# Ledger of designs, part 8: VH-VL binders against Basement membrane proteoglycan (unc-52)

Target 1, 184 residues: Basement membrane proteoglycan (unc-52), of Caenorhabditis elegans (q06561r450to633)
Amino acid sequence: KDRLMFAGDAEGVTISDIEERTIDRNTPFSFFKTGYLTFDGTTDGVAKYWRLPQRFLGDKVTAYGGKMEFEIEFSGSGHHSSEPMVVLKGNQNILVHRVRNQEHVLRSDSPVRITVETYETNYEQLNGAAATREDLLMVLADLDAFLIRATHVAHQTSTSLGDVSWEIAVDRYTPDGLALEVEQ

## First folded at step 4 (VH-VL)

Design c09 (from p07 with light chain H98D W99Y; framework fv_ponezumab)
Fold by ESMFold2-Fast, scan of step 4:
Structure c09 (fold): chain C 184 residues (1-184), chain A 120 residues (1-120), chain B 112 residues (1-112)
Amino acid sequence: as target 1 above (184 residues)
Amino acid sequence: QVQLVQSGAEVKKPGASVKVSCKASGYTFTSYYIHWVRQAPGQGLEWMGRINPSGGSTKYAPRLQDRVTMTRDTSTSTVYMELSSLRSEDTAVYYCARVLRYFDYGMDVWGQGTTVTVSS
Amino acid sequence: DVVMTQSPLSLPVTLGQPASISCKSSQSLVYSDGNTYLNWFQQRPGQSPRRLIYKVSNRDSGVPDRFSGSGSGTDFTLKISRVEAEDVGVYYCMQGTDYPYTFGQGTRLEIK
C-alpha cells in the first residue's frame, strides 16, 4: 500500500515525457495548496507526466483488483489533451487508462479525484486494443513506470497532483459487516 | 563510455554448472534490460533470456528455462548468467547485451563474449 | 515462437556492387504501440555482433549510409548499396516484438 501526501516534500516524484526520455529530477515544485505538489508552467506542445517514485514500482501483482486514486487540479484553457491519464509500463508492455469525455470531468481551477480500479477493463494497449487480464498481470509483475498525466489543456499555466494512493483488493468488511478503507 | 565487460573463458565437464558475469559501466544500470545470447561454433545467434536489473524479473527462452538462472547485483552493476547440467552442445560464446526498453527493443551495446567449452 | 527466415544464406558479391538480404517473420512484428521492432546486426569474423538497423529502417550512429533497411509487417530487407571489403561477415535479422526474441539463421556475405 503506497501513498503520497505532499506535505512539503515531493516524495521522489519527477516530471518526464511519456517515453521518459527527458526526466527532470530537480524540478522546482511549490506547495501553495495543502496536500498538492504543484508545477507552474505552460505547455510547449509536449505532454508531461508525473513520474511516481520507486516504491510504486517492482512486483505489484497484489494491486490487481484494488484501486488507484489521485487528485489533480490545473489552470488553463483550450483543447483537452488526447494523451492517456495513467501509463503503466512493465514486462515489455505499455497499458494506459484514458478518461472518456474528459471535458466533462476535468475543468480549470476545479480539483478532481480520479479513481481507477486495477482491472484490465480500465486499461488498453497504446494503439487502442483492449487489454487482457494476462497483459495487466504481466505489467504489474515487473512495473517499470507509473505515470500520471500532468498536462491537460492546450494553454495550461499550472498543474497539481495530490493524495496519490494505491491499494490491494481485499475483503475489508469488519466482523460487523461494515466496509473499511484500506488506507485512511 | 558505455561498456559491458564479461568474465573470462571457462572449461567445464559435462554435468557441471557455469556462471558468467557481465559488468556494466557508463550508464544507469537499472534503466536498461540485459539480455544473454549464445553462439555455438560456426552457428547462428540464440537468445537465452533477459533480466530487468531494477526489479530483478527474468524471462528465459523456453528450451533453457529449467537450466538457466539470471541474477544481478546493483551495488556492483553486474549481471550473472548461470547455466546448469552442461552438455557438449552448450559449448558456445556467450554474450550479454543491453536493451533500451520501450520504443526500441533492440540490443545496441554488446559485451566482448565469454567462451564456454564443455568437454570430457 | 516467431520464426525468422533469411534468404539467401550465402551471398557472394563483387566489390562495389549492391547486395540485398531478405528476412521474413512467421507473424506480424507490429507492436501494440504501432512500431515494428525488427533489427539488423552485422558480425565480422571473431567479433561481437553490432547493431546496424533498429525499428526496420533507422540506422545506429556510426553506421554508413550505404546500409538501409525497409519493409513492413512480415517482410523486411537489408540493402548495401555498394559493398566494401569491410562488409564481409554474417548478417542477422532479429525481432524484439514478442518473447522469446528470435534471430534469423544468418546470411554470410563474401567477396567474389
Scores: ipSAE 0.173, ipTM 0.659, lowest interface PAE 3.7, mean pLDDT 85

